# VH-VL binders against Rho GTPase-activating protein 6 (ARHGAP6): the designs that were tried, part 24

Target 1, 202 residues: Rho GTPase-activating protein 6 (ARHGAP6), of Homo sapiens (Human) (o43182r401to602)
Amino acid sequence: LSLNPIYRQVPRLVDSCCQHLEKHGLQTVGIFRVGSSKKRVRQLREEFDRGIDVSLEEEHSVHDVAALLKEFLRDMPDPLLTRELYTAFINTLLLEPEEQLGTLQLLIYLLPPCNCDTLHRLLQFLSIVARHADDNISKDGQEVTGNKMTSLNLATIFGPNLLHKQKSSDKEFSVQSSARAEESTAIIAVVQKMIENYEALF
Key: E = the ipSAE of ESMFold2; O = the ipSAE of OpenDDE; V2 = 0.75 times the mean of E and O plus 0.25 times the DockQ between their complexes.

## First folded at step 14 (VH-VL; framework fv_guselkumab)

Design m2 (from k2 with heavy chain E103Q; at its last look DockQ between E and O 0.53; V2 from the best seeds 0.00; counts 0 for: pae E 4.3 > 2)
Fold by OpenDDE, look of step 14:
Structure m2 (fold): chain C 202 residues (1-202), chain A 122 residues (1-122), chain B 111 residues (1-111)
Amino acid sequence: as target 1 above (202 residues)
Amino acid sequence: EVQLVQSGAEVKKPGESLKISCKGSGYSFTNYWIGWVRQMPGKGLEWMGIIYPGDDYTRYSPSFQGQVTISADKSISTAYLQWSSLKASDTAMYYCARTSYDQYESYWFDYWGQGTLVTVSS
Amino acid sequence: QSVLTQPPSVSGAPGQRVTISCTGSSSNIGAGYDVHWYQQLPGTAPKLLIYGNSNRPSGVPDRFSGSKSGTSASLAITGLQSEDEADYYCQSYDDSLYAYVFGGGTKLTVL
């Protein structure tokens, strides 16, 4: 049975970013891995934070918008998958493969409604991005450039920001211990699984 | 201590293939980018490309796209730079560098290998 | 030609202050991308000197400082020492080229 969450609780920033990137960013090679303007991203963030009705248009850099989305998720006081459920999410990897999705679905049900809606929107978006990772030929016979962002790549980028025990810090990108590295691997694996199976989870 | 150790100097002829290596140690290899930088004799630094060993994502400078291949083996904490067919113009010092980054994907090279001199001559 | 423009050479006497400029454009420094600086001693690999416009890595003396304004960045060296004789490179990102870019380098001579 598929969940049909209401997206009305998705933050405007998240929805706007996803829409923009779905429209303009799916063929962008290295989306989420390319540098963005700190200045421009800051300006956009401030506008959203101020409640300004920001319309992300074609003139907005997909890289800036990508950075904005990452930043928002990172800066959440409680990670999107919550600290409370952190261990539970990680432990899903210890289950038999046939049990993992069901358990993930249950955990998603335990999320606050806003988090659940946001997660659904995000995973939907990321799955779309991942589907555009490879070069392809359109129905019209046109060559379409892949963005080279697989589910693993995306999980690597977003995973640590969606699922973590500690508040994000400037040093979060530097994993110095083996234990932290292992934890990172688990986080990435869980998020990758969710990206690849988002339709079954909701 | 963070260290990058590169393979030794190479002397090749035009048309030959070459793969040079950069081994990282003293840090989590999968959590940092590795960049390659070319320095032709008596010239400046040129960014060639970058790889994230954690997921093998690779970016190239447009100037080097299709000219070289960057790869990594995370099991041995080693990055590679490879040519399928060397040219005389490929004669240069090649550096690998650990690349640090921030949330905006601002990258800087905080630790450098000792460099690999590649000489291509007939 | 390098995307970031540096003077080919600068010189100073011991104890003096020298400045090395790095001039970019609206697609790199002016776009809000950080500038980093590297020191390359003769016959050695480059070394990170400044990151994020003005931050010094551990081991870099405080007589080295970086700044950024508009489309340009600057590396200042106070109390110039003989050991400072080296090539210096600025580095940033250019969003029009989709590439990390270096300056052409500046040779600093200590007189």
Scores: ipSAE 0.873, ipTM 0.932, lowest interface PAE 0.6, mean pLDDT 93
Fold by ESMFold2, look of step 14:
Structure m2 (fold): chain C 202 residues (1-202), chain A 122 residues (1-122), chain B 111 residues (1-111)
Amino acid sequence: as target 1 above (202 residues)
Amino acid sequence: EVQLVQSGAEVKKPGESLKISCKGSGYSFTNYWIGWVRQMPGKGLEWMGIIYPGDDYTRYSPSFQGQVTISADKSISTAYLQWSSLKASDTAMYYCARTSYDQYESYWFDYWGQGTLVTVSS
Amino acid sequence: QSVLTQPPSVSGAPGQRVTISCTGSSSNIGAGYDVHWYQQLPGTAPKLLIYGNSNRPSGVPDRFSGSKSGTSASLAITGLQSEDEADYYCQSYDDSLYAYVFGGGTKLTVL
């Protein structure tokens, strides 16, 4: 089950955010966990929605771009991984370890083509962010501060945005229910495995 | 029932170390953030920082960065606030609180511990 | 002083309506960040009263309401009762400080 790599269908917003963050955000400590301006993010979203050729530049805050990406994924009418496949994705955790990756790859194949391409782009990006989590030494011998965002940290943030069983009142659900917390744990584990095994899945 | 139970009051001298605790029960401890809030005598509330016990990610207020350490032991559902060297100005009530959030990282504290009074004097 | 400004005190008679203001700036409330409110009765821990500008958690009476406009937020208490006598704090986020911030607190006295 291989996807044709020249057949990419990703939303411009997702690709633009990923490109900007790959260029400017890989060494930003706590990327995706620092507050952003709701007002600026909504303005950027409106520009993308109008089809304007938005160019994300250095003056755009890494944190605003990070929030825009999260907002887009959370606000999709159907989550990126789809409600139809929710139980199937979650239940891969019950399989023998040797079977989990192959089953995940099959489930990814069952996604609509644009969802599959978008997931591919996103997981590539998240795997790159995770690889820059730790401090490192460059080829020039310089110490490079890592972003401190492990695959688990990223899955914690992105998991609920990619796969959820939405209730009629999201705010009421988040305040009142341990069920949301339990749901998040399983989703986080699935997405973490996807980030950690990105190359094996595609 | 969601409950946060903090360790008892402490009386210390300047320069001593201290670690106070906050034990969560009645919910999935690893799936909620725990924040720490200081209240100096007769004063208002100050956000110190937060931790996500599920992955140990921590974040501090700039005012408290380098002054305290926030940690958690998820095996016993407990978060900690720690000083390596107390100052008299650390005399305050310290609260832990469970955090909810939205997509813009707007945290609000839905359940609070009873507080731990820390007194630092000779 | 505190990043978010609250009046030090307000007062009202039983049955009346009072409001408590929370004034910020373009780097916090004015940038679109939500405002949350807490009630602290004397000698007790704070309690969540309003989150997300206007949402009321279970167990908080509907006579408590919140709103936000421009760079300011407001907590309104109607049908004032003696048990409402407490300190009230607003909370938001400031993107120039990269920090969560509380208001200085408002002491409500029920006459």
Scores: ipSAE 0.292, ipTM 0.696, lowest interface PAE 4.3, mean pLDDT 86
ESMFold2 (binder alone), look of step 14: mean pLDDT 92; pTM 0.941

Design m3 (from k2 with heavy chain N31T; at its last look DockQ between E and O 0.62; V2 from the best seeds 0.00; counts 0 for: pae E 3.1 > 2)
Fold by OpenDDE, look of step 14:
Structure m3 (fold): chain C 202 residues (1-202), chain A 122 residues (1-122), chain B 111 residues (1-111)
Amino acid sequence: as target 1 above (202 residues)
Amino acid sequence: EVQLVQSGAEVKKPGESLKISCKGSGYSFTTYWIGWVRQMPGKGLEWMGIIYPGDDYTRYSPSFQGQVTISADKSISTAYLQWSSLKASDTAMYYCARTSYDEYESYWFDYWGQGTLVTVSS
Amino acid sequence: QSVLTQPPSVSGAPGQRVTISCTGSSSNIGAGYDVHWYQQLPGTAPKLLIYGNSNRPSGVPDRFSGSKSGTSASLAITGLQSEDEADYYCQSYDDSLYAYVFGGGTKLTVL
């Protein structure tokens, strides 16, 4: 049963960024891995924070918009998947493969409605990005450049910001400990799975 | 202590293939970028490319795209730079460097290997 | 030609203050990308000197300082010492070139 969440509670910033990047960023090599202008991103963030009806247009750098999206997710007081459900999400990896998606679905339904809607929108977007990772030939025979961002790449980038125990303000402790590295791996794996199976989760 | 140890000097002929290595230690290899920088004799530094060993994402300078291949083996904390066919103009010092970053994907090279001298001559 | 322009050489006497400029454009420093600085002693690998415009890594003396304004950055060395004789490189990112970029380097001579 596909739960068609109403995107009514998706933050405008998230939706705007995803729309912009879907329109202009799908062929951008290294999207989310390329430097952005601190100045421009700050300006955009301020405008959104002020409630300004910001229209992200073609003239806006996809890298700035990508950075803006990452920043927003990172800066959430409670991570998108919530601290409360952190352990539960991680523990899904301990389940049998056939049980993992069902459990993830249940956990997603335990999220606050806004988080659930936002997650759905985000995973949908990331799935689209991942589908454009490889070079392809269009229907009209034109070569389309892949963005080289696989589900693993995207999970690596977004995973730690979506699922974590520590407040974003806490100094990113250099993942120097083996335990932290393992945790990171688990986070990435869970988020990767969600990206790859977002249609089954919602 | 963070260390990057590069493979030894190479003397090659034009047309030969070459793969040089950079082994990282003292840090989580999969959580930092590794960059390659070329320095031709008596010249400045040139960024060649970068790789994230955690997911093998690789980015090249446009000037080096298609000219070299950057890879990594995370199981042994080693990054590689390779040529399929060397040219005399490839004669240079090659440095690997751990790359740190901030929230805006500003990258800087905080630890450097000792360099690998590659000499290509007929 | 290097995307970031540095003077090819600067000189100073021991104890003096010297400044090395790094001039960029609207597509790199002026676009809001941070500038980093490296020191390369003769016959050695580069060493990070300044990151994020003005931050010093551990072990770098406070006589080294970095700043950024507009489309340019600057490395200042106070109390110049003989051991400071080296090549210095600025580094940033250029969004038009889609690449990390270095300055051409500056040779600092201590007289």
Scores: ipSAE 0.885, ipTM 0.936, lowest interface PAE 0.5, mean pLDDT 94
Fold by ESMFold2, look of step 14:
Structure m3 (fold): chain C 202 residues (1-202), chain A 122 residues (1-122), chain B 111 residues (1-111)
Amino acid sequence: as target 1 above (202 residues)
Amino acid sequence: EVQLVQSGAEVKKPGESLKISCKGSGYSFTTYWIGWVRQMPGKGLEWMGIIYPGDDYTRYSPSFQGQVTISADKSISTAYLQWSSLKASDTAMYYCARTSYDEYESYWFDYWGQGTLVTVSS
Amino acid sequence: QSVLTQPPSVSGAPGQRVTISCTGSSSNIGAGYDVHWYQQLPGTAPKLLIYGNSNRPSGVPDRFSGSKSGTSASLAITGLQSEDEADYYCQSYDDSLYAYVFGGGTKLTVL
């Protein structure tokens, strides 16, 4: 059954970016870590902000689309995983490993419905990107270079944007004390576990 | 306060291996990229590649892909550049330099090591 | 040839103004990527002189200034001093190479 987009609580920007990157970006070395054109990204953001039908095509740079997705998540007033559940998410790392996934699943279902749907879409996408990280051999026997973006690499990029105690710039978060470095490690570990175990969480 | 201290000059023969180091101090080593830059005698600066020591992600310039290996050991705040088999054309000064990652801002190298001179001759 | 083109040399008398150009293309400077400048004094490591097109790090005198327009950038040095004799490099990012790129360098001679 074909559903109208308004029955899904995933922002169109997020879904459109994920679709484009799944189609065109899975073989792109360093996706999410390569610079992008400020001009093109601003234009794309303005189109989405105005609510027009944006059709991301092959001519749109995968790096620009990746930057747009990161910007959207960073700009959310409340992080996707919510400040309310911050301590609960972090504290799952203190549980026995066999209990951690079940607890994460519960916390995910405690999220507002739109946050849960959006997280579902994002983790599905990130798990696919991670599966294409390693070099591969095509059916023709040719070596295909992987995108080099492991689940750890992706969690390092996305973790702080999805789960944080208070707003801060990426640069401020990156240069803080050793206490902030340990906070980043915990956030990254939680998000990495979510990426690696996406199917078990939903 | 921020310092990048590189290993000493090297004199080698073609075919030998080499690993040179760059130790960072005075900042959070795992939250900044380390880049490597070659300067051949009498020539300009060439970007070789970068590494993010926090998760070991590396990128190489097309000119250097497959020619060198960039690595880091975050437990001792040290980045490395290594060759498995040196050539005479590898004779150059090699610098490490620090930068941060930002998808909308260009990267710049705000602190540089003193350089490691590598001489390769028969 | 370098992706970013600089004149191989420029010269000026003490007290004068010189400019050093950095010419790129639509895949680097023209795509909106910033230009940074480095000074390399004889026998020393490079040091950051200008970042983000026009910003000076602490300790760089205001007689050094940078600008960017279209596909090109420029470094201007006013009140030229003998200590300014050095090599100068521009640097940007190229999205066709997915690489950081330096200009070929400009040797500044103070007469």
Scores: ipSAE 0.410, ipTM 0.747, lowest interface PAE 3.1, mean pLDDT 85
ESMFold2 (binder alone), look of step 14: mean pLDDT 92; pTM 0.943

Design m4 (from k2 with heavy chain N31S; at its last look DockQ between E and O 0.65; V2 from the best seeds 0.00; counts 0 for: pae E 3.5 > 2)
Fold by ESMFold2, look of step 14:
Structure m4 (fold): chain C 202 residues (1-202), chain A 122 residues (1-122), chain B 111 residues (1-111)
Amino acid sequence: as target 1 above (202 residues)
Amino acid sequence: EVQLVQSGAEVKKPGESLKISCKGSGYSFTSYWIGWVRQMPGKGLEWMGIIYPGDDYTRYSPSFQGQVTISADKSISTAYLQWSSLKASDTAMYYCARTSYDEYESYWFDYWGQGTLVTVSS
Amino acid sequence: QSVLTQPPSVSGAPGQRVTISCTGSSSNIGAGYDVHWYQQLPGTAPKLLIYGNSNRPSGVPDRFSGSKSGTSASLAITGLQSEDEADYYCQSYDDSLYAYVFGGGTKLTVL
């Protein structure tokens, strides 16, 4: 059964992937860093693109769903954080530490409403994943293996797809430029701060 | 030119510790995974584990989990494979190899180190 | 026993064609993961020969070719030369192991 979306400005694909991974993927070691089937992911993407009322079921691999979410964010014509605000987001790192979060919050409010809602949903999800990174004992005393995906690990994966100057035509930055390597580090740092401070930003 | 240069051959006794190295050059070290591959004498290739030096995320083959430690020092573009207590069965050639990072994780090793022979005997 | 199965040896005369198979399962090649091939000359490190099932890196002669179908892959070498004498490994990824997996290797002898 598919219900009408409650989130008017969050893409159905994003919300569906986040829900599935929150239910099935929080204990999956290396979620977002384990391989997936390109064929199965393309099939899922085509179903969403055709407007089919897609229900992500338990039999759908968490790794395929994770790859679908990453692919969607990577393939957006304009990155979620927008090219227009790229420099502004990066420059928050130059501010005093106590001013950085407030400035990030203001920049988030400058995003188009759809982007802001989508970022809200995504950061909520990523913060939950990061909080399940470490091994733990459940409230009923049972050992729970953590997923081993820290906020830094997640920012490393998601950062370049959320904030970049233009979509790459290949899968790597130029290795001949320290400035490009430094930009990747800055992008990752901004997104890591967003994940770690999710509740303060919204 | 992309190069992976490994530390020299080692002769060790059972119970000793060891840390071997793999230095990458000619590319952005923090943007690619480094995998470690074992080749026992006269045998095939076995994937041991992999590290992403950009954030130190590591993953081990089930066969090697708990037997070795993979680490990296990105300030000197070097990955490491280490044992806390060597066994005679650890005698093998050890290769480091580079792979890329993408949304589906890269699955091929495009550049390989020259190998480090580790001999463990009484 | 290797997750990916290769014949332990193959042989051919100079100028001939040989084929090396790589058989997997539904959790690796059959799940849609690509197959890559490596050549290991005696006493040397492995070298990438074919990636993404059928792509040759720069510098690899076009007499090497790869293909994949179902749960299996194949490396073909035409115009066999004495320098092709080596061990050949296929490699893929396995969903159930969460691991990169290699075939057991195939020793190619040029007669």
Scores: ipSAE 0.379, ipTM 0.738, lowest interface PAE 3.5, mean pLDDT 86
Fold by OpenDDE, look of step 14:
Structure m4 (fold): chain C 202 residues (1-202), chain A 122 residues (1-122), chain B 111 residues (1-111)
Amino acid sequence: as target 1 above (202 residues)
Amino acid sequence: EVQLVQSGAEVKKPGESLKISCKGSGYSFTSYWIGWVRQMPGKGLEWMGIIYPGDDYTRYSPSFQGQVTISADKSISTAYLQWSSLKASDTAMYYCARTSYDEYESYWFDYWGQGTLVTVSS
Amino acid sequence: QSVLTQPPSVSGAPGQRVTISCTGSSSNIGAGYDVHWYQQLPGTAPKLLIYGNSNRPSGVPDRFSGSKSGTSASLAITGLQSEDEADYYCQSYDDSLYAYVFGGGTKLTVL
């Protein structure tokens, strides 16, 4: 059963960033892994925060927009997948493979509506990005450069920001402990699975 | 203590292949980038590329793209830099460095290996 | 030529203050990318000296300081000591080159 989420509750910033990157960023090598201008990103963030109708255009750097999206998700007071459901999401990995997607779907249903909508939009976007990871030949016979961002890469980047127990300010990722490393691995795995199966989840 | 230990000096001839290594210890190897930096004799530092061992994502400097291959084996916390065919101009000191970063992906090299001297001569 | 321009050499007497400039452009320092500094003693690997324009790693004396303004950055060394004789490199990112970039390096001589 498709959840058929309504995107009405997707934050404007998230939707704008995804749209911009879908339009301009799908062929960008290393999207989300390249440095961005602190100055420009700050300016964009401020404009969005002020409620300004920001139109992200071609002149906006895809790297800045990518950074803006990551920043927004990171800065959420409660992570997108919520702290409440953190353990449940992680524990899905302990289930049999055939049970994992059903359980993830159930957990997604338990999310606040805005979180669910945002997650759907984000996973849809990330799935699109991942599909463009490899070099390909267009229908017109033109070589299309891949962005080199697989579902694993994207999960690695976004996972810790979407699913975590601690506030981002405490994220001195001093992943010094084996326990933290394991947790990180689990987070990445869950998010990767969601990216790869987003159509089945919603 | 964070340490990067590189493989020993290499003396090669033009056309030969080479793979040098950088082993990290004292930190989570999969949680930090590893960069490679070239320093030709009497010259400055040149960024070659970077790899994230956690997902094997690799970036190259445009100047080094296609010229070298950067890889990592996370099971032994080791990064590699390799050439398929060395040139005399590849003679240089090569450093690996752990790369730290902030929220804007500003990367800096906070720990360095001791360097690997590669000499390519006929 | 290095994307980031440094003076090839600077000198100072012990106890003096010296500054090393790092001049970039609108595509790197001026674009808002942070500047980092490295010290390379003769015959040794580089060492991180300053990160994020002005932050000192543990073990770096407070006589080393970094700053950034406009399209340029500066490393200041106060109370110059003989042990400070080294090469210094600034580093940033250039979005036009899609690469991390180093300055050409500055040789500091303590007189």
Scores: ipSAE 0.890, ipTM 0.938, lowest interface PAE 0.5, mean pLDDT 94
ESMFold2 (binder alone), look of step 14: mean pLDDT 93; pTM 0.945

Design m5 (from k2 with heavy chain E103M; at its last look DockQ between E and O 0.59; V2 from the best seeds 0.78)
Fold by OpenDDE, look of step 15:
Structure m5 (fold): chain C 202 residues (1-202), chain A 122 residues (1-122), chain B 111 residues (1-111)
Amino acid sequence: as target 1 above (202 residues)
Amino acid sequence: EVQLVQSGAEVKKPGESLKISCKGSGYSFTNYWIGWVRQMPGKGLEWMGIIYPGDDYTRYSPSFQGQVTISADKSISTAYLQWSSLKASDTAMYYCARTSYDMYESYWFDYWGQGTLVTVSS
Amino acid sequence: QSVLTQPPSVSGAPGQRVTISCTGSSSNIGAGYDVHWYQQLPGTAPKLLIYGNSNRPSGVPDRFSGSKSGTSASLAITGLQSEDEADYYCQSYDDSLYAYVFGGGTKLTVL
């Protein structure tokens, strides 16, 4: 088990969820796309919100923990990539391919320190998940089942919650935000690029 | 107006392959799931699987895993359900449905196609 | 045998109140998964009637209502009309089966 780095300004909930899912969720087929218990997730969220020292263990469903992470990111007052930088992030796609990563790096460092650290932790985690998308053979010759979650899949799931202009009044259906199809595509593309290149961005 | 239009009724023999279609309109096809539901004659509804056309992620019911293939062509807003080799027991009405969901991946089918009747007999 | 249990049939006279039950378990309704309801008129495709336990889509009359408690859900129809004669299905998710599941359906007859 590799030790996860400690980030100075990463919310405890985010770090705990990522650690749990890195430990228990990397081989879970359809992680983040499988039903979770609304009741159990609510209970976990309340405990974190109350400042309880919650320890996510093996008995906690990876699906519930996955939902908890998504919910937290969605519920941020300002999206993780901020409303202020929304247009700038989207416009990176208009740049030449050779200029895109450098510009993304610049924008990331314009984020508030807490957002930057949180983004780094999240992208690191999502990159790890994406690397486990395909089936493979372990060093000892055992078949390891992939989770089937590519960078595109993950960007599709997380993108709209990380980068948006307006928060839906209906928080429950915010993931289904009737965002313009074109805008959604751009958001997903930007986040996918960040997942695939997170090591170069930080 | 949201509409799902399915392909016409099919009459097939056991062992034949089949691909039926479901075309969505009146909404952003890539932002909603499409589910397939089977209803055998005189029986209830059975969830078969689901696809997200935006990223082509597909999930099957364990009962239908390996039995059918679900796919989508987002360029023409069409989802597909196909069999490599039909059985007599595949005789049923097949519905496609637009599927909404929340943060917890609770899915519900808010718009339905008219259904495709598949009859498999020797 | 369906994962969610519904009565095979229910009947009522016009103007009456009828209730259709949907009984699950600790791995679906009892685990906190939402229940949805569908109406299927004879010879037609199903129609969404209730989503998220108690929400009505546009066009669904307020005489239809849904509720959930413990391991069970319920669909109530007040002011029963002849046009309500149909099959009704509940639907949820089962985390032990990793599947979205339907009830067996209830045939409602208007007397």
Scores: ipSAE 0.905, ipTM 0.949, lowest interface PAE 0.5, mean pLDDT 94
Fold by ESMFold2, look of step 15:
Structure m5 (fold): chain C 202 residues (1-202), chain A 122 residues (1-122), chain B 111 residues (1-111)
Amino acid sequence: as target 1 above (202 residues)
Amino acid sequence: EVQLVQSGAEVKKPGESLKISCKGSGYSFTNYWIGWVRQMPGKGLEWMGIIYPGDDYTRYSPSFQGQVTISADKSISTAYLQWSSLKASDTAMYYCARTSYDMYESYWFDYWGQGTLVTVSS
Amino acid sequence: QSVLTQPPSVSGAPGQRVTISCTGSSSNIGAGYDVHWYQQLPGTAPKLLIYGNSNRPSGVPDRFSGSKSGTSASLAITGLQSEDEADYYCQSYDDSLYAYVFGGGTKLTVL
């Protein structure tokens, strides 16, 4: 895997995927929920894993890049939010609403520095995707199609990839995502709150 | 045991509305997609669209976009397919199917309902 | 029309091996999307036979197998039995249609 420029500890894969999707995918209906090529995603992952300076360009499918980002987060040896802090993160929902964001902020600063920077980059990106969910009208009166991916939709997809009790195997991606998604209304709610309030957290 | 039980056969006239149902049991209803598949008499299978009951995200085949509405009521583990105005060409068998998926959004229909026959004739 | 082409029919004698092809293009199978297979016995709902190109769900005999290469996929049935007489469908994703698609179906006749 790669590091980004010196002043941020974000893996190059994560930053590259986020940049590509911010440039090409914000108006893609159903981004993160449209089919991707397992073969092309594996090839891209192998290039990043070898430390190759991969340049994601317009010819790379936004759906393959979306899957690559999900794959990276799922396959981390310890989830981005860490197994150690699992119970602490989900228990923030038991606090009074006005205390929840402050407690989340403290938990985020307990993360390893690389995890904290990576989460910041990811939440910034997901917040931008969510802000493009709705259709709108451009300055010349044209209807601009939204991507239909709300904060809830994104949290439903990313929550299980960011925090879970059981690590995915390192073998081929043979474990279907449906079984993992059964786990956590609570983690989805926590991640949704993070997406919706990311500026208050950092 | 995973089961999908669909509402009974319907005989309708052109222009009438219709809502058919698909009740899932024996699994976590909100953690799987529900897909709808049409089979016209003597013909093959056609994907119509899917819904994720956990967050109500819906996707339609372009062939069916705007012609049907897919919805779900997770409180009773039930998905719906509905028409505001039926046409004779809507005469077909309609299946719901529990849809498994992976992180690459490959979808496969692992359990199927028994089908709902819809007949539309004047 | 389906972008996944299957032969309209195939036949075989009991005990024989048959193969059902599913031919796509660079916008579906050739782009690396998975192929799934379904069996539909006369008068019944479809049933999943193979998912993810080659995986058998619980309860499907090992004489059913799937493979994929290039722009095509194949379902093989060995030790053919009379109860295998059915329609068989492949399914994949097509990125030009932005849709999950089924093949046109293959009627298997056991002679």
Scores: ipSAE 0.770, ipTM 0.873, lowest interface PAE 0.9, mean pLDDT 88
ESMFold2, look of step 14: ipSAE 0.589; ipTM 0.814
ESMFold2 (binder alone), look of step 14: mean pLDDT 92; pTM 0.943
OpenDDE, look of step 14: ipSAE 0.879; ipTM 0.937
ESMFold2 (binder alone), look of step 15: mean pLDDT 92; pTM 0.943

